# VH-VL binders against q0aze0: the designs that were tried, part 1

No score or structure here was measured in a lab: all are predicted.

Target 1, 268 residues: q0aze0
Amino acid sequence: MKIILVNNRFKENTEKKAQEIAGQLSALNVEVIIDNGLDEPYAGTVDFIMVLGGDGTMLRAARRYGQRAIPVLGVNMGTVGFLSNIEINELAEYLPLILREEYSLEARMMLEVAVFQQQSLLTRVFCLNELLLRSNSPRMLSFALEISGQKLEPYRGDGLIVSTTTGSTAYSLSAGGPIADPQLDAFIVTPVASHIINKRPLVVSPEREISLHLLEEREAIIGIDGQIKMDFGAENRVLIKRAPHPLLMVNLKAKPFFTSIDRSLQRQ
Positions, changes and structure headers below are counted from each chain's first letter, unless a header gives other numbers; antibody chains are not in Kabat numbers.
F, E and O stand for the ipSAE by ESMFold2-Fast, ESMFold2 and OpenDDE, each averaged over both directions (binder to target, target to binder). V2 = 0.75 x the mean of E and O + 0.25 x the DockQ between their complexes.
[cut] stands for letters that were removed.

## First folded at step 1 (VH-VL; framework fv_ragifilimab)

Design r17
Fold by ESMFold2-Fast, scan of step 1:
Structure r17 (fold): chain C 268 residues (1-268), chain A 121 residues (1-121), chain B 113 residues (1-113)
Amino acid sequence: as target 1 above (268 residues)
Amino acid sequence: QVQLVQSGAEVKKPGASVKVSCKGSGYTFTDYYMYWVRQAPGQGLEWIGVINPDSGGTTYNQKFKDRATMTVDKSISTAYMELSRLRSDDTAVYYCARDEYYYDSSGYDYWGQGTLVTVSS
Amino acid sequence: DIVMTQSPDSLAVSLGERATINCKSSQSLLNSGNQKNYLTWYQQKPGQPPKLLIYWASTRESGVPDRFSGSGSGTDFTLTISSLQAEDVAVYHCQNDYSYPYTFGQGTKLEIK
């Protein structure tokens, strides 16, 4: 069995825990690869991915490994989050179940984001939460949104979020988007500070393709899961579609989504 | 629009502690890592540590690990760096700086104005 | 720890002429997976905080004039100012952005001749 331990290089406690867990797993004849973001994604075959940290670390793991159809377990290190299943102090209790493959999997859709300059593909990335198009200055953007070839009236505002249902509780929520059941597959399209009256969030089929481009020269960025930043100009176009494979999230412990989100909102 | 505003200059005696604040505005505070860097008079830049404002997770330069404490208060978009047991060679300008993405880090794009800490008798 | 060494310590260049600053790391800053060199250049004017100029060794930060360029890979990096202007008088710093501790070079002071 080969396990990747994904941790956050900016969290010293997660680095220390990764080394401790790697030692414990090696003693059980499990091969361990540590991924702290500094090297390229492990290219070999992997049986399981254990993410040590908060939602941010899980998002990085999903971008790197989510398309490989490998089980991914989020292990919380004491932060509040929606993508972890167990807490670090529970890991020893659940480790035998992990090694015996005694767990269920929940499939979470991912986005495929392709950025073009004219006809040339500049980059193709995957993400679990969302793509954010936003102004990189106080000036609002004017941009075109197309959904499966249908051109909407131009948007004027600070930007737009195209989110998965998993991402409904991330940036989309902050911008006024709906809370979505993550067991549903859908794109949530949420305007950021739109100046057009009655531009509402849209919930659309995950089989649709979404295209974005600027209608004027502005400084803009594309953000992926709040972690990757790319400059976006009038010569660029973004195509967003459902990724070929969902992220396979490990369920060892029941996590009732609705009571968790309700509790989180009461603390705001 | 993006600004990092730090607390004012401090004069401390050897053995005292200093706490420098850094208030972010014009962006979502929890989306960016906050770095602390110092610069002694006439010398180069020295990295102290980094904090994830969303989680409070920290990584310190080993040189400062036993004396530096980084914290955040999300409700007021403010990061803090406290340095204890001050020595005369801790006299420096202390900066906060943000970095947008830890995996595809693109350098520290915005810096605070700096806080001069003078340690003298 | 990765040691960053800049050369020269100070440099005087005439207006309109090319300025070249070198930075050497004790270990490679190249991430082979994404082919990015995690080497960052900053400009610092007297009494001001550093300002980001170039990241990933050769990518110019938005708003930085195109006379500034970065080059190099692995352990040897160069910052070039193709036609020096008066406002370019500053100390320039390179940084290891690859691995903690995220170390800086000693700085290169650029002055007008």
Scores: ipSAE 0.000, ipTM 0.387, lowest interface PAE 16.1, mean pLDDT 85

